# VH-VL binders against o27280, part 273

Target 1, 266 residues: o27280
Amino acid sequence: MDSMNVPEVLEIKRIVEESESVKTFIFSWDFRREVRPGQFVMVWDFRDEKPMSVSLIDPVRSEIGISIRRVGEFTDRVHGLSEGDLLGIRGPYGRGFELMGRDILLVGGGIGMAPLAALADEATARGMRVDALVAARTADELLFLDRLEAAGVNISTCTDDGSCGFKGFAHERLLTLEENHDMAAVCGPEPMMFQVMRILDERDVPAQLSLERYMKCAVGICGQCCLDDTGFRVCAEGPVFWSQELSRVREFGRYRRDPAGRRVPW
Short names: E, the ipSAE of ESMFold2; O, the ipSAE of OpenDDE; V2, 0.75 times the mean of E and O plus 0.25 times the DockQ between their complexes.

## First folded at step 12 (VH-VL)

Design Fc14 (framework fv_azirkitug; at its last look DockQ between E and O 0.96; V2 from the best seeds 0.00; counts 0 for: pae E 3.4 > 2)
Fold by OpenDDE, look of step 12:
Parts: structure tokens; sequence; C-alpha cells
Structure Fc14 (fold): chain C 266 residues (1-266), chain A 121 residues (1-121), chain B 107 residues (1-107)
């Protein structure tokens, strides 16, 4: 257990550009260390460390993939790396998604599709029917479409500008879909997830949602990722939560804590 | 629908040149590496060339049999991949396939219909 | 380069029979071995990837097994449309290489 908390220096085997702002970095992985969709790893570039979701789990090739969106200094540096370069990886951490039933609905927005893509692979491998609602601001920001299609996922897209699929937000598209599923997995902007969760609750569809919060230790010690009222630690009790759990979290869909602990509205 | 369509094949004399084209549609072309594979009549399949995506600087790789003679290139704005073949030999006679790998490049999952190249005096 | 050898060169069977095709690599390719089906005048079609995974829309009667250097493609009960040439291909290292093929013909 202690060893998992020490970053392993891994070589980047392949880099795939998912979009203008998102790249997937592929590493060899020893699958004696179990990893589940929805879990995250801490990525260390020998200067800083950030939590990143696992987007690819390939036990056949003994590989994992980490999809990273360029959003700041750390990710800028990582996006400047090439195949053969090194990164430190520790983990995996957190609670991943649970699969249940025969059919599953995935609702993802932007980089939130990263853990859902991994979940899609597992679900399809198990013979489940997978429907995915993929949302983004524009067509060029839609992620993993060809990958999901190749896996046999039924895809519905929506974009803010209508450049691809339904013009509007994910929850609006969801309202137009009447079919219910045995369960749903949701990941994306928190306002999106909040609206989607409400709809799914009204339809009595069990839902799991993956949250993003500022994380420092990833092992439930520092408390930087604690959610108000409940005391849930996103790194330990999450990042995947059931809708019933999130219903108890006052800040969900409303605000988050920044590195200084201040409330930051969504 | 995912589709690859080759063109440019034909009859050419030894020492001649020919340029093959492949038009891709139905998928995000720019994110994929692309391959050429050939097959002589009644024979097996042979990898010819590979070109990487922009993210990987359009790096190119060739089979030893064609190094220095063939050049693979791509135009992402047109969803095209090309194979410039110079100094052609009789042993280059084959059906040439444009091929797409799987999303993360594990196996060949999409093939074009192929275009026939015949090198003969 | 890694040499991939298939056996037998030709396999003559009748519909309903079980077909077993062999593919051997000169060195370990782990599970990075794929199978293709090719019919006359057509491009190869992916059948099995990574030793044992059926490609999309491939019937359940097709199965792959093996790891390292020895691989097997099995067709549990042959259908008329299954008579074709089958190629194996390794993706462990470059250059990528194919087997010479097994022609499955009707007896």
Amino acid sequence: as target 1 above (266 residues)
Amino acid sequence: EVQLVESGGGLVQPGGSLKLSCAASGFTFRTYDMYWVRQASGKGLEWVARIRSKTNNYATYYADAVKGRFTISRDDSKNMVYLQMNSLKTEDTAVYYCVRPSYYEGYFDVWGQGTLVTVSS
Amino acid sequence: ETVVTQSPATLSLSPGERATLSCRASQSVDSYLHWFQQKPGQAPRLLIHDASNRATRVPARFSGSGSGTDFTLTISSLEPEDFATYFCQQWESFPLTFGQGTKLEIK
C-alpha cells in the first residue's frame, strides 16, 4: 500500500490528440495493480503534481491512458512532452464507477468524457448496451466519438452552438430522450451534472456522478477536497458518488473550494 | 460511414513513377496514423509505409523494400493520404491498400478496396 | 523482423465441420496477434484482434486463442461464407509482418 503512494516513473508510449486542447498519454501498466474506470492518478512532471482521470484501461496490451486538457501551466508543460519522455504516476486513487444492469447511459461534457470512455469499454466488454450522450461547446471539442463508435456505443451528441448534433445543453437533450436505462454515469461541468442528476432522479434512474475538486494529497488526509456538510473527501469517498450521496452535498452544482479554501461559484 | 478509397493505380514501366491517393471519410482523420499495405497476386500481405498524426510530427516509416523510393504523405485538410512511388520495380506489382489502425493504434480495423499497380516492361 | 508462419497452407473441409488454423511467430509477440479474413477480389477484413477478441459483427463461431509464439483461430462450425483465406499478423514490433495465409476451401 505504501508503495502505491510513491510515484512510478513511466515512459510515455504514445500520445494521441483527442482535440485541440486534449491529449491522451499512454503508459505501460502492471495490472497486478487494479484500476477501475472513474479512479484517478496523480501525475507528476517532476515540478508539480495534478490529479487526472484514467481514460483508457487496456489489460490486453497492459496499458493505461490518461487524457489531459490544457488549462494551465502544468498541463502546458505536459502537452509539450513527446513519446519517450517520462512522467511520474502514483495511484490509482478514489472510488470508481460501479456497473449494474443491462444497459447504461453515459452523459459526458468536455473532458468529463475521459473516465466515461473507460467505463464504456468495460461496459461493452461485459456485453452491456451503452448509450452515450456526448456534450461539448463546439463540434471540435467533442471527445472520443470514433473510439466510442468502434466499441459499439450508441452515440448522441449535443453542442452549445449546434455545430454537431442537438443544439443546446446535455440536460436539454436528455429531456428529449424518453428511454430509461438501468443506470447512468455522469461526468462534466458541475452545473451540467446537477441538471442531469435532477432529470435522472425524476425518472428513477440510478446515477453515479464524478466530481472534480482541488486535490493535494489524494489519500484523504489533507482535507482540501472535503465537501461541505457531509465531510466527504472527493479523493477518498469519491470522486464517483451516487446521486443520493450528492443530494446531501449543499455545494454540489453551486460552488467549489479553491486552493485557499475560498468559495468559488460555478 | 467509415470509408477509405484508393486511386492512382495503373500500368507503369520499370524505373517509372506513380502516385497513389487515398480519400478518407466518416471519421476524425487527423487523429489517426495511416498505413499502406500491399499484396502481390496470390501472395501474402506486406506492410509498406506508415505516417503519424500531426501530434507526432507526421513522422514517416517504411519497409526496407521501399526505403528511398517511396514517400508517404498526408493532407489533413483534405482527409487524404498519398504514396509517391519512384524507381518502381517489377516486384512492386501489387494491390495497394490504404489502411486505418484502431483508435489507439493496436490493429488494422479499416481497409480500402485497394488499387492495382502493375510494373511491367 | 518477426516472422509469422501459418499452417496448414490449405485446409479442405465441409460445411458444419470444425476448422483449426495455426499461426506461429519466430519470437514472442505477447498477445499482439491479429487475424484477417480475405475473400477473392476483396480487401482483408479484421476478424480477431489481440489473439482472442472478435471484431465488430464477427460471428461467435469464430474464436482466437494463444499467447507468446503460438496462436490458433478456430471456427466451431463452418458456414459456406467462411471459405476464404485467413491471415495472421503481429503488431509487437516494426516492421509489421503477416503470415503467408491459410486457404480454407470446401471439400
Scores: ipSAE 0.795, ipTM 0.910, lowest interface PAE 0.7, mean pLDDT 95
Fold by ESMFold2, look of step 12:
Structure Fc14 (fold): chain C 266 residues (1-266), chain A 121 residues (1-121), chain B 107 residues (1-107)
Amino acid sequence: as target 1 above (266 residues)
Amino acid sequence: EVQLVESGGGLVQPGGSLKLSCAASGFTFRTYDMYWVRQASGKGLEWVARIRSKTNNYATYYADAVKGRFTISRDDSKNMVYLQMNSLKTEDTAVYYCVRPSYYEGYFDVWGQGTLVTVSS
Amino acid sequence: ETVVTQSPATLSLSPGERATLSCRASQSVDSYLHWFQQKPGQAPRLLIHDASNRATRVPARFSGSGSGTDFTLTISSLEPEDFATYFCQQWESFPLTFGQGTKLEIK
C-alpha cells in the first residue's frame, strides 16, 4: 500500500490553455483510485512537488484533469511541458465536497473555479440545478465558461474591472441573485470566500468552502494545518470545510501563514 | 449562441483550387482544436483535417486522401479556420463541414451548416 | 483504421414504435462511440457521446448503450421528427471514422 504515497509517473495526454495563465493537463487515470471534487493531488516535476486541485473527473474516458496557474518557477516549468511529457502524481488527498438537495450555487474566484468545475459535472450528472457565479479580476481570467455552459450550468459572471458581467466583487453580485439554493460551494481568494460565507450564513444556506492554504497540510505530514482558535490539526479535515467549521476560526479571511508559521496579512 | 459558418464553396474544374473559410462565434475559439469533415452526396461522413490550438503548436493532421493537397490553417485573432484545397479531384466533391470538438476533445460537439464543393470535369 | 458498420441500412417504422439501431466496430473502441442525427438538407446533430451520454437538449427517448465493439441507439417511442439518418462515429483512434448510416423512414 506504500505505492499510493509514491508519485506515479504519468504521461500528459492533452493540454488545454484555459486562459493566458491557466492550463489544464489531462492524464489517463485508473478510477479504482476514486477521486472526488474538492480533493487535490501532489504534482511532481522531478525537481519539486506542489499541491494542485483536480478540475476534471471523467470515469467514462478514464481521465483526470489538473488545472495549473502560472505563478512561479515550478508552474513555469510545468507550463513549458508538451503532450507526451511526464509528471509525477500522488493522491488524491483531502476531503472533497458533499452534495445535498436539488439546487446548488457555486461561487468561484479565479483558479478556485477548478474544483468547482469538477463539482458542477457531478451535480448536473445527478440531475441537480446548478447556478455558478464565476468571478475574476478581468474578463480574460474568467475560467471554464464554455465547459460549464455545455454541462447545463446557469452562469453569472462578475469582474473587478467590469470588463465582463457585473462590475464588482463576487459577494456584491451575490446580493442581487436569487436566494433559493439548498447549498453552496465556494472556492477562490480567501477574502472573497469570507465575504461570500457571511452572506450565505445570513440566508441560512449550507455552504462548503475550499481553502488553498490547507492543501499541503491535508496530507497530515506537518503541523502547519493547525487553526489558531482550535489548536488541533485540520489537514485530515480539509481542504473543504462547512461554513460552520470556519466560523469558529478567527484567522480565516484575516491573515495567512508563511512556511515558517508566521501570521502575515492577506 | 455557438455558431460555425462556412463559406467559399463552389464549382471548380479538376486540378483547380478553392479556399474554404469558417467563422466561429459564441465560444472561446482559441482554446479548441478545429476540424473539417466532408460528406459526398448520398454517402457517409469522412474526417478530412484537424488543426490544434496554439497550446499544441497548431499541429495539423490530414486524412490520407487529402495529404499533400489540402492545408488547414487558423487565425485566432479573427476566430477563423481555413481549408486550402489544391489539385482538386472529382472525388473531393462533397459538402464540407467545419466542426468543433468537445471542450477536452473526444467527440464532435458543434457543426456548421456546410459549404458545397463540386469538382466536375 | 477502425471500420464502423451500421445495421440495418434502412429501417421503416411508424410513429410511436420503438427503433433499435446497431453499430459495430472492427476492433474495440472502448466507450469512444458517438451517435449523430442528420435530417435532409441539414448538418449532423450530436445525440449521444461516449456510448450512453445524451447531449444537451436531446430528448430522453433517445438512449445509447454498449462498449467495446457493439453499440446500440434506441428511440423508445418514435416522434414524427425522428425520421432521419443516423450515424455512429468512433474516436478511439485516427483516422476518425463514421458508419455508413441507418436511414429511419416513415412506413
Scores: ipSAE 0.436, ipTM 0.764, lowest interface PAE 3.4, mean pLDDT 88
ESMFold2 (binder alone), look of step 12: mean pLDDT 94; pTM 0.949

Design Fc15 (framework fv_azirkitug; at its last look DockQ between E and O 0.94; V2 from the best seeds 0.00; counts 0 for: pae E 2.8 > 2)
Fold by OpenDDE, look of step 12:
Structure Fc15 (fold): chain C 266 residues (1-266), chain A 121 residues (1-121), chain B 107 residues (1-107)
Amino acid sequence: as target 1 above (266 residues)
Amino acid sequence: EVQLVESGGGLVQPGGSLKLSCAASGFTFRTYDMYWVRQASGKGLEWVARIRSKTNNYATYYADAVKGRFTISRDDSKNMVYLQMNSLKTEDTAVYYCVRPSYYEGFFDVWGQGTLVTVSS
Amino acid sequence: ETVVTQSPATLSLSPGERATLSCRASQSVGSYLHWFQQKPGQAPRLLIHDASNRATRVPARFSGSGSGTDFTLTISSLEPEDFATYFCQQWESFPLTFGQGTKLEIK
């Protein structure tokens, strides 16, 4: 096995509260080990292990950030940690985003903004124009707004309850925007991504979408994250997919598989 | 627009007390650490105090020159940061700046206009 | 604490000339060195962060270089509005410390 597959025990350098339910944990990182926006790492708290997207890539400071939403027992434990505490991290894994063109549209929902925030930093550093549609249920759940603004991103917000920005869903807001971009990157709830992808396809905007699936090995062996019909492994061929690839995936936007392998509708 | 506005500066005698206030607007105040930095007339800049966010238990840190005399605090509900200055000395005379760090606390990116504190008999 | 020393104390130049400002740390600060510009009666303004990154809205004529203990701020061609005092600051360790400043004045 590649040394990459052995968790490295890292000290939490800083913890930043992004929202009530999301924290970013910052670690020192040796950038001889390349990491790209859209890739994920396996986070080990010495009891359990979960895949998490990289939300910060800072080669200047030799740091990475991992944003974690509190959703269960594992994440509850992690959210209870303090600066100076230790976590195991192995990876990065998966296929990250590719940047092309001059103008990029980011469409993110909830914690899906995590990998997109990292992508935004890379895009702006390259001199690209970045527009971001940031969606959440409520204003308090909107992520990375100040960070994105500081990076020079043009932000549009969308909330289900209308507490901030456009009242409605991301795909509804997108329909009101007439401007096309050279490419789009999408990450969030799968029903959202499905609707957004359809709109972008109709507009002939190349789009990449990051999927979330149950992952166990992260190295393409166990098959737990396999997508129906195609045999795509989210951990190996993804998590970032082109819209053309996802168009071949029957389950996309419709259902997922739980840890037992059962179909669960969205 | 991101803005920091200091207030509370003035003339005070040695041994006296003064409380500075800083009003923040235009950003998610609660997620940031906040800093006070001071500058004596014609002199350099000096870090004074730091207060962490709620996530980091509002931990406070001080320069040696002000330890035991100054207290930094914050009210996230009002987007305010304060500096209580007790036992003031003539060497505390300076313009005091409220300062916001970058999003992940790498550098100072936003400064207030400053408020002048003069300690003189 | 890490002591940060700037040189020269005063630099007299004319518009159009190249300015080179130095900042030295008493111990290695990696790339955690920032530059600020301050004009009379104004608060400091972030100019360069992390040794070589221009802050937002900073003209391309400003550039930073260096790592470890030795850093340089360069202004390729001075504009009238560039005459000010420049401070460097380390963020490697607490307490955070600033240089004493370099005053760039018009010749």
Scores: ipSAE 0.750, ipTM 0.899, lowest interface PAE 0.8, mean pLDDT 95
Fold by ESMFold2, look of step 12:
Structure Fc15 (fold): chain C 266 residues (1-266), chain A 121 residues (1-121), chain B 107 residues (1-107)
Amino acid sequence: as target 1 above (266 residues)
Amino acid sequence: EVQLVESGGGLVQPGGSLKLSCAASGFTFRTYDMYWVRQASGKGLEWVARIRSKTNNYATYYADAVKGRFTISRDDSKNMVYLQMNSLKTEDTAVYYCVRPSYYEGFFDVWGQGTLVTVSS
Amino acid sequence: ETVVTQSPATLSLSPGERATLSCRASQSVGSYLHWFQQKPGQAPRLLIHDASNRATRVPARFSGSGSGTDFTLTISSLEPEDFATYFCQQWESFPLTFGQGTKLEIK
């Protein structure tokens, strides 16, 4: 391991509430450590360390943003912090998204929109046409809508309960959308991503999907983030995979693993 | 469409009070810090006040020239920003703009049309 | 407080000419310097943020450059609608401060 795998203690410059359950924490960042959309960082609160999505990459201001959903004890503690408080950050890690063509479709569920928001910024800066399908259970969980609109992204929404946009799942809404994209990028709950991947495959749209797995080392040594059939390590060979790579993996979309490596249902 | 509409300007005597309102629409108001900026006739722009979002405890900040006399406030349920102006001076005569920053802050991206406040006997 | 000074106060040019407007901060503001256009009776309009990034729907003839203390707004070939007052503004530190403006007028 080199010194890049040791957390750097950084001051929180700004906190933005993206939704009732999601906050973005903004830090100064030395871009000699390059960051790509789809990569992740490990966030250390001096007690525990968890992987988190990079959602803002701003080399002009020398800042990154890390979006964190409140889901348990660690994230509850981080959500209780204020500007000026400290967190440890190590990374970035993993394989980011690759852009191609002129027209990209983003499909994001919940916090999965975080890396896609960063990708949207890069895609629009390159002059690409960006369509985004933003999905959540309820309207109050739809993320980054104002930011995406300001970037010139064409937004479609869906909610499970119908409180905003199309009532239903992301893959159901996708069936009603245009089919003329050069590529897609997908991130969200794994069951959603599986269904979306099947539709995109039928349409012959190249797709990249970003996966979540339990991680400890973030550099591929410990094996805690492995997929069953391929031995892919989400932290090293992913978290972004091409749909072709994932189509051969039986666990994708069916189950996850707890910290001890045991299968649990989604 | 993102829009900010100021109201409540008018003519007031020195020592008087006036309350400005700003109605916001077309964006998720509760997540943004909000600002007042003023411009005296034929002059440059001057930042007046800032109120932070609920996440930042609605903290308020003021330019030195208005501290103790002006109070910024907000009502997230109505998408409103207010500026209570007390002990007005002739130097406070200006067009007052309600301004929204960029989403993660760092620059002013949306301005209202402004409302004129004239302080004169 | 960071004082922001613009020069010249007035710039008289004709359509088709190149305009160069200057902005100087009393201490380094990094890249946190922004440019606005204002026409009489109108609110300011964001042109350039963070020294060099054009805001949405701002024509390519507008460009910004500089860092630290010295910044430039350039209009490569003036159109009739570009004759207005231009302000720069720093966001490195509070109080947020504006320059006093450069009036770009028809010669």
Scores: ipSAE 0.511, ipTM 0.783, lowest interface PAE 2.8, mean pLDDT 88
ESMFold2 (binder alone), look of step 12: mean pLDDT 93; pTM 0.948

Design Fc16 (framework fv_azirkitug; at its last look DockQ between E and O 0.55; V2 from the best seeds 0.00; counts 0 for: pae E 7.3 > 2)
Fold by OpenDDE, look of step 12:
Structure Fc16 (fold): chain C 266 residues (1-266), chain A 121 residues (1-121), chain B 107 residues (1-107)
Amino acid sequence: as target 1 above (266 residues)
Amino acid sequence: EVQLVESGGGLVQPGGSLKLSCAASGFTFRTYEMYWVRQASGKGLEWVARIRSKANNYATYYADAVKGRFTISRDDSKNMVYLQMNSLKTEDTAVYYCVRPSYYEGYFDVWGQGTLVTVSS
Amino acid sequence: ETVVTQSPATLSLSPGERATLSCRASQSVGSYLHWFQQKPGQAPRLLIHDASNRATRVPARFSGSGSGTDFTLTISSLEPEDFATYFCQQWESFPLTFGQGTKLEIK
């Protein structure tokens, strides 16, 4: 068995507030172990294990960051941790984003901005022009704005209640933007991603989308994260997919499977 | 433009109290922890206090020299950070700086202009 | 606490000369050592972070090096505006601590 599959116990170096419900946990990282934006790690709190996207990749400080939204028992426990506490981390896993062209559009919703923030850093470091459409329910839920701005990202905000930026949904804001990009990266609620993908396809903008599914093994063995019709495993063939790949996935934007394997509509 | 502006400094007698204020602008204040750092005339810099964000339960930390006497607090709705200084001593005389750390990295990237506190009989 | 000591206390040089400032920590701070520049009547300004990274708008003549306990700030060719006091600061552990400063003055 690959040593990568054994959780490494790491100390939380820093905890950064992103919002009332989102914290970024920063760890020391040996970059001999490659990590790319869009990949995820399995986080183990010695009771349970959950997949989390990498939101920060800092080779200068030899650190990574994992942004976690408080949504349940596991994340409640993790959010109760302090700097100096320990977590188990194994990975990274999955297929990350690919960068191409000069101009990239990032469309993110809620915690979906986590992997996109990491991608933004890489893109800007490469000298790409990065536009980011950051969406959330309210202004207080908008993530990584200062971070993105500091990186040189051109930010457009969208909130459901209009408390910040465009009032409405991400796909609605996108329709108001006339400029096309060389590629797009999308991550957020699946209904959002579905609508955004359709618009981008109509505009002939190559798009990559990061899916969230229930994952158990993260190594493509258990099949819990298999997508209907294609047999794609989100942990192995994803979580980042090209729009052309997702067009073959019947369940995309329509339903997902819960831990019991039952279909749950979006 | 990112800016920090301190106020509230002045002359106070030993044993007295003073409250410093710092107004932040140009960034998402609520997501940052904030610091106070002081500098006596012609001397070096000294960390005084630290306050975390709401998500970190507004946890506070103090230098040993000021523990039990100083209280750091913040009002995110007003983009303000405060330093309540009680039982002031002559050795507390210094320029006090409101300071913001980098977002993820541990270094001070934004400083206010400072406010002078003089403790003298 | 980690004690940070700078040397020399005062450095007298002329414009155009090379300046070398030292900072030593009482224990290893990895690369979590930062440099600040302070001019009279002004707040400190971040100059170098994480031992060797220039902050925004810092001229290329400034460079930092070192790791662990020994660090160096180098100014390759001094400009008149570079004469100031320089502080190093460790952020490896709390309490955060600063060096006592090196005053770079014109000869």
Scores: ipSAE 0.096, ipTM 0.659, lowest interface PAE 2.8, mean pLDDT 93
Fold by ESMFold2, look of step 12:
Structure Fc16 (fold): chain C 266 residues (1-266), chain A 121 residues (1-121), chain B 107 residues (1-107)
Amino acid sequence: as target 1 above (266 residues)
Amino acid sequence: EVQLVESGGGLVQPGGSLKLSCAASGFTFRTYEMYWVRQASGKGLEWVARIRSKANNYATYYADAVKGRFTISRDDSKNMVYLQMNSLKTEDTAVYYCVRPSYYEGYFDVWGQGTLVTVSS
Amino acid sequence: ETVVTQSPATLSLSPGERATLSCRASQSVGSYLHWFQQKPGQAPRLLIHDASNRATRVPARFSGSGSGTDFTLTISSLEPEDFATYFCQQWESFPLTFGQGTKLEIK
C-alpha cells in the first residue's frame, strides 16, 4: 500500500491542552516511516483534510504528536474529539529542518512553535545550545514554554500586548538578542518570518523558514502548493526552505493564496 | 522554578477523614495530569490516584486499595490538586507525595516534599 | 498487574567502586522503566527515564540499560552522595508499580 496517497486510520492515544485554542493529539507511530522535525502530515477527519506540523517525535515510545489550533470548522471538529476517537493520517511529507553548528536560534510565532519544539528536542539531544524566541499575541498563547525549559532551552518571550516578556513583535525582540548563532529556524505568520529573515540575512546567519500554503494532494502533483516565480512545491521541495531559496520568491511575505487559488494580501 | 507543596496531613483516628492539598507553581498546571503516590515508613512506593487534564475530561483513576474511599480532584484556577480521604484505615498511614508526570506523561518528573498521614487510635 | 522486583536488597560498597543494581518486571514493559534515588528524609529524585535516558542534571556516572523484563542501573564510580536507596518503576500499564528498593550503603 502506497502510504503517500492513503491515510492510515489511527486512534487518538492522548490529548494535551496546550492553550485555550491549541491541543496536541498523540498517536502510536511505526518509525519505519521516519519523521523529521519540520515535516508535516495530512490530517483527515473523514470529511476534510488539512496539513499539520508534527510537534512531538518520540521513537522510544513509538509516538508522534500533532498540535492543532482551533481556527475553523475542520479544526473545531477535531478539537471536539476525545481519546480513543479516530483520525486519518497520511505522511510524513516535505523537507524537514537541517541542523548545523553548535548554537541555534529558534523563532516561533503562535502555532509555528510546534515544529520548532520538535527541533529543539533534537538539537538539545545533540548537545547544541538552543535559544528560542517564542512569540504570541498574549501570554496565554505562548506555547511549549514548560517543555522547552525542561529541555534546557534558553527562552525569550514576546507578546503583542506585553503580558509576558517583551512587548512587541518577534523581529523587534530579535534585534535585542545575541548575534552569535550558527543557524536559525523560523516558523510562524509569514509577515513575521519575512521580517525575521531580513534581520538574519543582515547578520549572515543561515536560516531555514517553514512556509504554509494551501494543499490538496500533498505529494506534488496538483500544483496547489506552488510558489510563484520558482515553481517550488511547498509539499515536496519544502515546507522548510533556506532563506537564500526564498530570496528568489516575490510572493513570500507579500501575499497568500486561498483554496480557489486567488491572491490575497497577508 | 517548578514546585509542588503538599499540606493537610496529620493524625486521624481509624474511620476518620482528611483532605490533602497540593499547591503547584512554576509551570502551566492546567495542561498536566497529576498523581498522588504514598510511602509507608520503611516501605516502598505505591501509586494512589491520577487525575487527567481538562482535555481528557478530568478523568480519575485509583489504586484498588483506595477505590471508593479516596477522591482526587483539581482546581485549575487555583493550581491545586486535592485528595479527599475517607474511611481511613491504619494501613493508609504513609507520607503522601503530590507528583507531576513529564509533559506528555510517561514518567514522574517532579515530586513534592510529602505530607505525613498517621491513622491510629 | 506487573510486579517489579529489585535485587539485591542491600548493596555494600566503597566510594570509587562500580555499583550494579537490577530490576526485573513480571512481564515486558518495553522501555517504560524508570529509576529513582531517595535519600533519607527526602522525596524520590528521578535519575533515568525510559530505561537509559538520564534526567536533567544527573551526573554521567549514572547509566541505565535493558529492555523488556530485565533492567540495570550502573554507577560507574561511586561518590559519597550516591549512598541512598534506589527504586525502579514501570509505566507500561496501570496500576503503576515500583520495585521494593535497593539500599546502597557504605561498606
Scores: ipSAE 0.037, ipTM 0.625, lowest interface PAE 7.3, mean pLDDT 87
ESMFold2 (binder alone), look of step 12: mean pLDDT 94; pTM 0.949

